# Ledger of designs, part 26: VHH binders against Dynein axonemal assembly factor 10 (dnaaf10)

Target 1, 357 residues: Dynein axonemal assembly factor 10 (dnaaf10), of Dictyostelium discoideum (Social amoeba) (q54e33)
Amino acid sequence: MSALGESNNKQNGKEILHNYVTKKLTSQPYSCQWIPTSCSVVTVGKKTSGGISKGDIKIHQLEFDDTSGDPKLNLVYENEFTNPFRCLSFFKQANQLQQQDNRKFITGDFNGQISEWDSDICDIPIWGVKGAHQGSISAIDAYADNLVVCGGKDGTIKVYDTRIKPNSANDNNGNNSSPISTFEQTNKSNCWSICTNDNNIIAGFENGDLNIYNLKTNSIQSTTKLNGGICSIDSNDRSNILNQFLITTNKSFISIASFNNNNNNNIEFKDYDINKEPNQTIWSGIYSPWNKKDNENIFTIAQGDGSVSMYRDDCKLIDKVLVSDLPILSLDYSKDRKGLLCCISLKKQLSILISPC
Below, E stands for the ipSAE of ESMFold2; O stands for the ipSAE of OpenDDE; V2 stands for 0.75 times the mean of E and O plus 0.25 times the DockQ between their complexes.

## First folded at step 21 (VHH; framework vhh_4orz_3)

Design l2 (from k1 with A33V; at its last look DockQ between E and O 0.80; V2 from the best seeds 0.61)
Fold by OpenDDE, look of step 21:
Structure l2 (fold): chain B 357 residues (1-357), chain A 123 residues (1-123)
Amino acid sequence: as target 1 above (357 residues)
Amino acid sequence: EVQLVESGGGLVQAGGSLRLFCAASGFTFSSYVMAWLRQAPGKRREWVALIYEEGSTDYAYSVKDRFTISRDNAKNTVSLQMNSLKPEDTAIYFCATREYEVYPDSRYVFDYWGQGTQVTVSS
């Protein structure tokens, strides 16, 4: 296990990662993502009032004051729903060029329900599945315009096609579609993380299992045991998610995995321990969509200590910023505005971070 | 409405003992996990101890073998026995519970909190 060298490469004393603006929220978000082709962030989570917990969807618009230079986050949409939300995903395209027209996103909630939303009209879901999982949906990823993959506490992975409408006839609750595929983890461990495309699912579980599934054959391709529960999975290439993907765990562990075509379809893992103190949770890790030209991948992680850190692909620390006193749960890069990230904390905060990388 | 009310805090000398209490109301107590957290001046709130519905317990490393969490479902109370107290244990102690587990680390995520009780350990 190679120690991630704390090389504070503060290039020339300039802060590379900066907290641009932080907004206190009235509810607890559990996930955040940029709306494609916009300067807006969707947050989903829980609103508690009088002992009752409901789901909360908010849209925040980042405004740049050219005159004062002070960024502001304006709440432009808020709505409440029956079930608290845990995770969200916008549909991702193989070609990072997000079609302007697809601003739909999927949510998973604590009651095992999936919902599809139009970011322009979030009052009513346009599609959904009740009882997709027994218990909470912990991870969800959407691909293209119709593929939804989710994992939950019940140790299952469900694959849905949003084009398949629930047969109105038999289920009085008009919102139930059958999954295209179901994968069960052998130990029924909670699925904490998913990364998917049309060909493969990479799934991470609480017990440290990393499973790769083939969607064409509906079979498991590989199983690997990692050090700690797998908190997040992200790929640098959505068209080929096995090319290189980032794994974070709840034991301060990062793994960079790559598919080696020359070695009998083996996945190679480069493992790194970030902290000297054992058992720090890395809640999220994502690749920067920028700087792909130089064959250098940059990724950013969110940690349980409330910090956000940016690393090179060799796991050298670029910069670190303390964003909150409580854990940072979710991160997302803007694909439209270079250098912008959003993140949320358990302190009921939404922050926009800025980096040249 | 969920209510959590802490008591039992105070001033104690190093090496001494203190017992904290939390009275809970407004929910089915026996069906919920209960926890103690603490926040020292200038420090972040940290998890101290947790007791599950079935009575199993978990402790932060810093308090393991010194602190004991217990619950009385008949009285809707949770207690924290603190022995061998150190100046580093000085903090506001909070009683907390959760309705939803937030993975990957549910130990630090709670939905309801008390107002807290001050514990001061003098050297």
Scores: ipSAE 0.447, ipTM 0.719, lowest interface PAE 1.2, mean pLDDT 89
Fold by ESMFold2, look of step 21:
Structure l2 (fold): chain B 357 residues (1-357), chain A 123 residues (1-123)
Amino acid sequence: as target 1 above (357 residues)
Amino acid sequence: EVQLVESGGGLVQAGGSLRLFCAASGFTFSSYVMAWLRQAPGKRREWVALIYEEGSTDYAYSVKDRFTISRDNAKNTVSLQMNSLKPEDTAIYFCATREYEVYPDSRYVFDYWGQGTQVTVSS
């Protein structure tokens, strides 16, 4: 078990958001998440060499120098695969702070394949579907121990159950398993984002459509259109994802959606401008799992200007840090060490941030 | 070996014009998205213009209607015609290319880069 050094991140008696350690990678990561019950981060992405692109998986462990006590990110695993990876998801739980034995994750790649991996042994996928989508998979989210929802360029949303073994008859067509549900759109807009639990899927699209699906009835519940492409979706409550969820866009604004018992439409949206330049992409936004004790929904966003910004639930800025001169694509809160985030940039960097919340 | 070599940079007076060129080799040029980006002193790198395989184009808001990107598939070159130049256009301009689109925003997603060419616009 690796020991974590205690951080002193106070300034003028207040906690601040700051960059704790950054490591340059040998490949371009596109997604990162903490491995549950660990001090380690998985990154997935693309490695180019000699004009050839391959996928890679890297695992870094947060360690401390024995002499100075300074933090460092130690590469403890890497491997290369045929298809470049775009996205990853560990299996989320209703209680995000629940101790978790399941250390498996799902990848979506640029060629329409999903794969499941054991983070302890990433040499061979333990489950997968070739041709899950036509074209790239940009959105994936996994829930409980078995539920996987993916979406991408073909505009479909597909739902898989990893407990269902591949059908031998379909292997000849490069399709190992059939989805338990498929949702199609007439407009075929590219799906950029997904948030799921066992009752609902929230999907966001390039054209600004936000669709809510009911998994119990296998049907669409509602469609709403925002004035920007929907880059990411996260809920403050995985047991009821429609209670409140954060939407980031490619038009320099975010939207916070809330359940409203007094509204016939059920969901109310409030938009907040994040900066003055039009068309800034806010690549990712997530709620802190740690702020529920104070009855406060703090969230953090990864921005196209290379910064990471932390907000209160009324969208007042808590703090902001510049991490890179290129966009920050993905970030994730540790569920094991309060205040730790990981994030990645288009400058081939993995960073660990310390946050006040 | 993939190579991108920029040329055509230099010093120009405000209101003037300049044309940048990028010579590409080591890949099937007509099948790749080509782009220009720029980085001013003390500023972040910013996206300028893209030209897709089929010839469609996209421009940053700050340069729209002043800059024109074009490609010549016979010569494996991409160019950037820069008109009505302003001092804020002063930067190192980079040619870049990508194989895969990375949604939601591929403007800064590039696999290969040139070394850049300096453009200086005097008042």
Scores: ipSAE 0.641, ipTM 0.850, lowest interface PAE 0.8, mean pLDDT 87
ESMFold2 (binder alone), look of step 21: mean pLDDT 84; pTM 0.864

Design l3 (from k2 with A35N; at its last look DockQ between E and O 0.83; V2 from the best seeds 0.00; counts 0 for: pae O 2.1 > 2, grease 24.3 > 24.2)
Fold by ESMFold2, look of step 21:
Structure l3 (fold): chain B 357 residues (1-357), chain A 123 residues (1-123)
Amino acid sequence: as target 1 above (357 residues)
Amino acid sequence: EVQLVESGGGLVQAGGSLRLFCAASGFTFSSYSMNWLRQAPGKRREWVALIYEEGSTDYAYSVKDRFTISRDNAKNTVSLQMNSLKPEDTAIYFCATREYEVYPDSRYVFDYWGQGTQVTVSS
């Protein structure tokens, strides 16, 4: 198949969602995102050898083989670290399509540590907090150049500003920086998902709670309960994340929330069943960064049956592809080449997809 | 050295029952979720049941209401009571666990496996 095989993957003259290239990895990735202003993907995860588990960062570049012209994922960087990584986030921007020279990302690990990395030089973290959470960090999201919000098994939400210098004299618990805000809850439900900008945090929990926090007042603004654990949250508008956001659950449904200033600031939730089986985990869902105001709002979900499904607006299916026989955990749109996505599976696979939109 | 040893398999008539056991050693059993999986001839391994360290349970849809998973932390064992068995339940059954929970769904995240025990359901 040619390197420009878009014409070979059409139905009735239209593009279809399809798997462009897949690479088997030497470690289990748990999160993936495109590096801004590049054709490269970062994966973070766990590598187990001889009964010892280590953290793993890999960077793959999408290239074409010089001899055959076929697409390939070229491993251009890898390194191992003490703690296995669970999640990662690049810094989101109000306009996601602006070209960025900032290529930093944040990781959260299974032992409660957050770390900041320069994707050009991942040998030593730029910044970090040991013991940010007790237990695993399952959720992390970063905004602009400095704002980091994390949550995890201890049920807390912590907010950091990476511009605040660490104290040169660390205490016995190894913390370098204090959070600028901490939100706690009595039920201590595990935090599975976070979406943030500089005004609000949307946090999702195992028990189905969806909490919206106001960063200006340092307080909870609202709480809602969904009938399923909240696996991921993404906003269609990073400048105002409450305008429209996508919620995926572990009960085979998603919810689309919309904020209306003209209706006394009420948020409306619309739920959509995704499949027939009652307890499918929909691991993640994200809006396309290529969406425009007053046009169709495209989003894509990663499913526990190994599928990736693309939808528009009111959850009308555009297309679906089976990528693996094990769950797809994480996916991300390229902001540099329209129609490219990356995703990872529990089968130690990194895949690049081409989409119709 | 983590070790998981299954037992209790055998031949049973359709509609019958079996109880499987898994003996665990080499780790702090009470801190880990425990799972049963199965693999039929020529098919991929599939998840069957899970019991968390705190005792809550989850089941594959195909076995719900017929199978029951239980744990005994004093004996470091997990068991699977299998009722109303069907020929399609014929498989090698495996006990399994994981080093880290991967939220929101660890059903397919496994680091340690037993050798399995054969269950055959005759028509």
Scores: ipSAE 0.594, ipTM 0.830, lowest interface PAE 1.0, mean pLDDT 87
Fold by OpenDDE, look of step 21:
Structure l3 (fold): chain B 357 residues (1-357), chain A 123 residues (1-123)
Amino acid sequence: as target 1 above (357 residues)
Amino acid sequence: EVQLVESGGGLVQAGGSLRLFCAASGFTFSSYSMNWLRQAPGKRREWVALIYEEGSTDYAYSVKDRFTISRDNAKNTVSLQMNSLKPEDTAIYFCATREYEVYPDSRYVFDYWGQGTQVTVSS
């Protein structure tokens, strides 16, 4: 296990990663994503009032003044719903170029419900499944235009096709669709993280299990035990998520995994420990959508100490910024604006970070 | 209405012991994890201990092996036995719980907490 060396490679003293703007929120977000082809961020989470917790969806628009102005986040939409939201995913395409026209996203809530939303009209879900999971949905990922994969506290992974309309006949509330596939983790451990395409699901669990499923055969391909609960999974290539994917855990552990076609379809793992504080949770890790041409992958992680750190694919630290006093839970790169990231903290904050890479 | 009421705080000498209590009402106590938090003067509120509904426990590193959290579901109470107290343990102690678990680490998210009880450890 190689230690992630803090090489303060501040190249030439210039801050590579910095907090561009931070906004205090009135509710607690648990997930944030850029709306494709926009300068807006959607946040989903919990609003508590009078002892009652509700779901909260907000859209924040980043305004740039090219000449002299301080960046600002303007709230352009807010709404409340019955159940608090835990996770969010826009539909991913194989080709980084998201179709301009698809601004739909999926949410998972603490009551085990999935909802599909149009980011242009977020007042009512356009599709949904009640009781997809027993308990909270902890992870959700959407692919193409119709594939939704979610994991929850009940230790199951469910796969849905949003094109399949709920059979109106059996449930008065019209919102129940059956999953295409269900995978059960052997120990019924909570699924904390998912990465999916139309061929595979990579799922991470609380007990450290990393399971890879085949969606074509509806079977498990492999199981690996990692050091700690698996908090996040992200791939550098959505069309082939097994090519290289990033894993983070709740024990300051990072693993970069890659599929080796030459070695009997084995997955190779490069494991790294962040030695600063033992057992620090890395809540999120995501690849930069930029700089892919040079065969160099950059990824960014969000940590329990409130910091965001950027690394090279060899796990050399590029830069680190303290964003909050409380944990950073969610990260997302803008695919439209190079160098922009959004993140949210448990301090009820939305931050936009900027980096040249 | 959810209510959490802390008691048992006071002045104690370094090396001494104190037991805190929290009385809970307004919810199904046995279905929720319970926590102790503390806030020292000029410092941020920090998580101290957790007891899950099934009885498993977790502690902050700073209090591990010195503090013991327990619960009585019949009485809707959670307790914190504090041994080998240090001046650094001086703080207002809060009982706290959550309606929703936030994985992978719920130690930072709480929906309800009491007014707190003052613990002062003299050197």
Scores: ipSAE 0.229, ipTM 0.596, lowest interface PAE 2.1, mean pLDDT 88
ESMFold2 (binder alone), look of step 21: mean pLDDT 84; pTM 0.854

## First folded at step 22 (VHH; framework vhh_4orz_3)

Design ko1 (from k2 with Y100S V102S Y103S; at its last look DockQ between E and O 0.72; V2 from the best seeds 0.00; counts 0 for: pae O 8.3 > 2)
Fold by ESMFold2, look of step 22:
Structure ko1 (fold): chain B 357 residues (1-357), chain A 123 residues (1-123)
Amino acid sequence: as target 1 above (357 residues)
Amino acid sequence: EVQLVESGGGLVQAGGSLRLFCAASGFTFSSYSMAWLRQAPGKRREWVALIYEEGSTDYAYSVKDRFTISRDNAKNTVSLQMNSLKPEDTAIYFCATRESESSPDSRYVFDYWGQGTQVTVSS
């Protein structure tokens, strides 16, 4: 990348969003994120052999061929684990572009366990909670160095602090800690998405509920219902996640939400149809950490038709690329190399994209 | 050894009917969701119908009210009754399955796939 002098996304002098390199995987990934201060991507997922499902962690490094200079994804780590993994989060920071040494990530699995991993040494977890949820953990988000928020099939939201040691009564062959907060729902809809910082949690549910919790008062702050299951939530500002946040749904639309400080502190939602198909799932969407000094709000979405689409401001399309003939599940911006994204598909593929912005 | 074997494909005239079957083996059928997907030439594979382990169903908008998915847990089979067929329904139809789970539109998240059966709707 440093050797190019320009983005490798130009065509006829114009920048485009394009697929830089793709690698077929031996397992189905469910989540991917860049390892901080690296050109490496971690994927977590499920590998089913002979009717038995196990979890795996893979780390791929973006490298270049010595002869051709072409990009390649080199598998540098792989291991299998008892529980299949469903979700993954590195610890987010208030300034997502700050240099950091923290290379730890949290997984949530299909059996309700959370685990913390050191990406430099992934052979055993360094912290974890068995039975954090009844059933699958579908959503997890982590903030600063210690805050973990998870949600799943049982409809609860649980908050953990990784600095709190497990009590000895629960520590036979694993580490269990009590949550510092628990939020329950009467309807017990599956929690599909979480965005958190140290003040607020935004949680999205299968039934379309969007809940905002206040961590300081340990209470619900707002409840709204959208006309679609909420697949992902991301904020344009991790220091103030209510400033503006992106909501993707399984009904072919996204919503951009913000607090109107000049209008009685109401949350305002602007809905945008992504296509005419009424039931397309938009699996995830994230804001770019780049361009903040130019006051642009750029975001990218992963679509059920196998496309990745990049937008600015009020959902004005920048570019779109077809990556797979099956859904794109997860995507992430590099915080170290402007213009790099990773994404994974249901066709067992890891792809690196280059974006025009 | 997990196997999904589709059958019942063939050539039919527009407005006709066809019933597809999928025989499953090598897993605990009653704990799995079953689905039909299809792929027309030059098109992306698209979801058609899903039946959960408890019997609830979901359908793509393009086939709702024309297609019916059903399952027989005693025989380890799932079927797709296709009525009022249109030329646009021409595709290879795949049977697929996964362990039951809740996820944002997991209609495309499947552990096992069949080889597919061709359905061709003329005129």
Scores: ipSAE 0.025, ipTM 0.488, lowest interface PAE 5.7, mean pLDDT 84
Fold by OpenDDE, look of step 22:
Structure ko1 (fold): chain B 357 residues (1-357), chain A 123 residues (1-123)
Amino acid sequence: as target 1 above (357 residues)
Amino acid sequence: EVQLVESGGGLVQAGGSLRLFCAASGFTFSSYSMAWLRQAPGKRREWVALIYEEGSTDYAYSVKDRFTISRDNAKNTVSLQMNSLKPEDTAIYFCATRESESSPDSRYVFDYWGQGTQVTVSS
């Protein structure tokens, strides 16, 4: 295991990664993402009042004061729902113009329900599946326009097509859709993370299993055991051009998996230990959408110590910022505004981070 | 309503022992994992110990082999036996529970905690 080198490369003493603005929230968010083609962030989570837990969706708009340059987060939407939310994913469209017209996202909740939302109208879901999982949905990925992959506490992975309408006949609430595919992990461990492309589902589990499923054959392609629960999986390119995956764990290490298409789908893993705090959870890791031209991948991780760290693909630390005194659970890069990230913490905070790279 | 009430905190000399208690109510105690957290002044809140519903335990590295978490489901209580206390253990200690175990690392995700009890370890 190679140590992620803490090169304090503060290039010329300038902080590369900055906490631009932090907002205290009234509920506990569990996931955050930028709304495509916008300066807004959606957060989903749990609101607890009087011992009752409800779901919470908020939309925060980042505003830049042209005069002061000070960023502000304005709450532009808030609503409560019956079930607390655990995860969310925006549908990704290849065409930005199309994305602007269709800003839909999918949620998984603690009760095993999937819901699809229009970010413009989040009052009611436009599609959903009740009882998609037994127990909570821990991971969800909208990898195509109409396809959703989710994983849950029950150790299953399910694939849904949102175009398939629930047969109204069987559920009074019209929200019962059958999955197109179901994968079961042998150990029935909680699926904590999912990353999907056109060919494969990469799923990470609590027990350290990393399973790769083939979407075409609906079969398991490979299984790898990592040393730790797999908290997040992200691809540098969902089009499989570079075939690298960032994997984070709850044991202070990350793994970069490389898929070599030329050699019988052999996967090579490079493990890196974040040396400073043994057994620290790395809750989230995500590749920067920028700098693809230079074949240099930058990724950012969110850690249990409340810090966010940016790394080069050679695992050199670019910069680290302490965002909260509690764990950072989720982070997302803006695809529209270079250098902007959002993240949420267990301190009930939404933060916008800015980086020149 | 979920209630967690901590007790047993106090002043102790380095090398000494202290036992913390937490009385839980308002939920099916036996169905949930319980944890102890601590927060020192000016420091981050830290996970200390976890006991699962089935009785298995986990500890932060800093307290491993010194602290022992236990639970009594009949009494809806969780305890933390703290031995070989160090000044660095000085903190407010919180009893915590989680409503859901769906998070990647349950050690950090808690939905409820009490008001805490002060533990002070003198040098």
Scores: ipSAE 0.031, ipTM 0.289, lowest interface PAE 8.3, mean pLDDT 84
ESMFold2 (binder alone), look of step 22: mean pLDDT 82; pTM 0.824

Design o1 (from k2 with S31R; at its last look DockQ between E and O 0.71; V2 from the best seeds 0.56)
Fold by ESMFold2, look of step 22:
Structure o1 (fold): chain B 357 residues (1-357), chain A 123 residues (1-123)
Amino acid sequence: as target 1 above (357 residues)
Amino acid sequence: EVQLVESGGGLVQAGGSLRLFCAASGFTFSRYSMAWLRQAPGKRREWVALIYEEGSTDYAYSVKDRFTISRDNAKNTVSLQMNSLKPEDTAIYFCATREYEVYPDSRYVFDYWGQGTQVTVSS
């Protein structure tokens, strides 16, 4: 909407992948996403002081100086909460570029609680479940207006519907903590990643298991094992997440996969080594919501060496930037300004990147 | 106030041994994982060894079978026994701690750090 963030940094007349603005935070963020229909970013994480750990929510707005045009990240909200947060998700839509009036997001914390927040007024959660999981929640994904899927250390996958009447009026008699579905595994491997829509869940685990669940039948459709722990999953098409999805691993490779329901629901994989170092963790990978003229899928990965790398669908490197001395944990594309990404590092920093694609 | 204080560093000949100590205070020691990391001049800080609150351990491949991490919850200490030392082990060694694991990779996720102790291995 605004012309904010227009880059003037060109080399030979060409935009390059680069760090546009960075801000050091007073807490350690673990997840970041753009607020829909805005130029603002939510970060969630952990603040420790005096031997006590607390949760932290911050909102920064991307602004620019009227005279110099220099970008800045203005802190417009922060608050501390009892439980440290690990992950966050806004509600995804079938069309990733579809504008949305709903600016709510879900957090998962290190103590097994999920909470829903209104990003316009996030002083108190509007919905939540204590004890959704035993132990930390590492994976959460939300879809449409109401669907929340979470997973974590206890190896379970749980599905919630936020439309279920909140228990605000009668705390003793209401029960909005019951999941719609629970999927349990015999091996109880830690769930590290989830991608969902209203038909399917794709879940990734520490031991390399990749499970696909059918939400219509409340049953597992497929299980496969990769040669590496599955760090993140993102789909090129939220209306059909099995069409193509990106898998990042902790063994220096990524996989581009699709689920073929014509041939016994087999998953077809194309694996790509990202570098020669054999045990690099690739923390996150996200498809760009912005189509190129050739209908080619573009994705960007956040790497354990502090790099952010952008690739074409055939895994040809487009560009790479070193953002931090420490791992990049989370990144997200703006759906409102083409070429903007946010990312966070283990160095307590929030960065905005400009992407050439 | 949280404090991690390393000691036991020094100069040692290649092939020799050295034992580092870290004294911890200001938090509930038995609920935290403890780690050693190191940083050589001009290099990135690298993970060396970790001991969980329940006593299980992990090691970087480069030090496996040469280094041993241990903890004493009664004394709030963690130690690193370093055997068969090589010149490439020369670095400042840091004690660090964390309460929560951050999956998929917690090697550099730490809440508190010590000031470090120098280890120099002569060739």
Scores: ipSAE 0.673, ipTM 0.842, lowest interface PAE 0.8, mean pLDDT 87
Fold by OpenDDE, look of step 22:
Structure o1 (fold): chain B 357 residues (1-357), chain A 123 residues (1-123)
Amino acid sequence: as target 1 above (357 residues)
Amino acid sequence: EVQLVESGGGLVQAGGSLRLFCAASGFTFSRYSMAWLRQAPGKRREWVALIYEEGSTDYAYSVKDRFTISRDNAKNTVSLQMNSLKPEDTAIYFCATREYEVYPDSRYVFDYWGQGTQVTVSS
């Protein structure tokens, strides 16, 4: 197990990763993502009023003047819903970098419901499934144009096609759809993380199991036990058959997995220990969409100590910024503006970070 | 309304012991995990101990083997026995609970806490 090196946090005295703007929120967000082809961030989470917790969706628009450099986050949308939200994912087209026209996202909530939203009109879900999971949905991934993969507390992974409308006969509210596929983890451990590519679902569980499921055969392809619960999984390129996956755990552990779909589904793991705080949860890890050099992957992690850290492929620390005094739960790179990253904390904060990479 | 009322704080010498209590009301106590948090002056609030609804416990590394969290569901109370106290344990201690479990690490997520009780450990 290799240690993540703390290398020069400051290249030439300049901060590489900077907290550009932080906004205090009126609700607790649990997930955030950039709206594609926009400078706006969606946050989903919980709003508590009068002892009752409801779901909260907010859209924040980043306004910046390149000349004045004074960034501001403007709340442009807010709405409350019945169930607190835990996770969200925008639909990603496998082969299209930016679908200007597809700003739909999917949410998972604490009551096991999945909902599809149009980011332009978030007042009512356009699709959904009640009771997709028993208990909370911990992970959700919108894949391609119409596929949703979710994992939950009940130890199951479900695949839905959003084109399949709920049979009106089963629920007066028309929100019950049957999954295309269901996978059950042997130990019924909570599924904390999911990443889907064209052929596989990579799922991480609380007990440290990393399961790879084949979407075509609807079967488990492989199981690997990692050191710690798997908090996040991200792919450097979902379209690449030779994908690398960034895997983070609740034990200060990061694993970079190389998956070769063509060669007997062999996976190689490179394990790294952050070595600072024992058993620190790394809540989220994502690859930068901006590669400086060929074959160089930069990734960023969100940690329980409230910090966001950027690493090189060799697992050397590029830079670290303390964003909050509470854990950072979610982060997302903008695909539209190079260097922008959003993150949310348990301190009810949304932050925009800026980096040259 | 969820109410959490802490008690039992005070001044104690290093090496001494103290027992904190929390009275909970306004929710079905037995269905929720309870926790103790603490906040020292100039420091962030930190998780100390957690007891799940089924009775299993977890502790921060800094207090492991010194502190014991327990609950009485019949009385809607949670307690924290603190032994071998150190000056660095000086803080306001908060009783806390959560409405929703936020994975991957529930130790960080709490929705409700009381006003706290001051614990001061003198050298």
Scores: ipSAE 0.345, ipTM 0.666, lowest interface PAE 1.5, mean pLDDT 87
ESMFold2 (binder alone), look of step 22: mean pLDDT 83; pTM 0.842

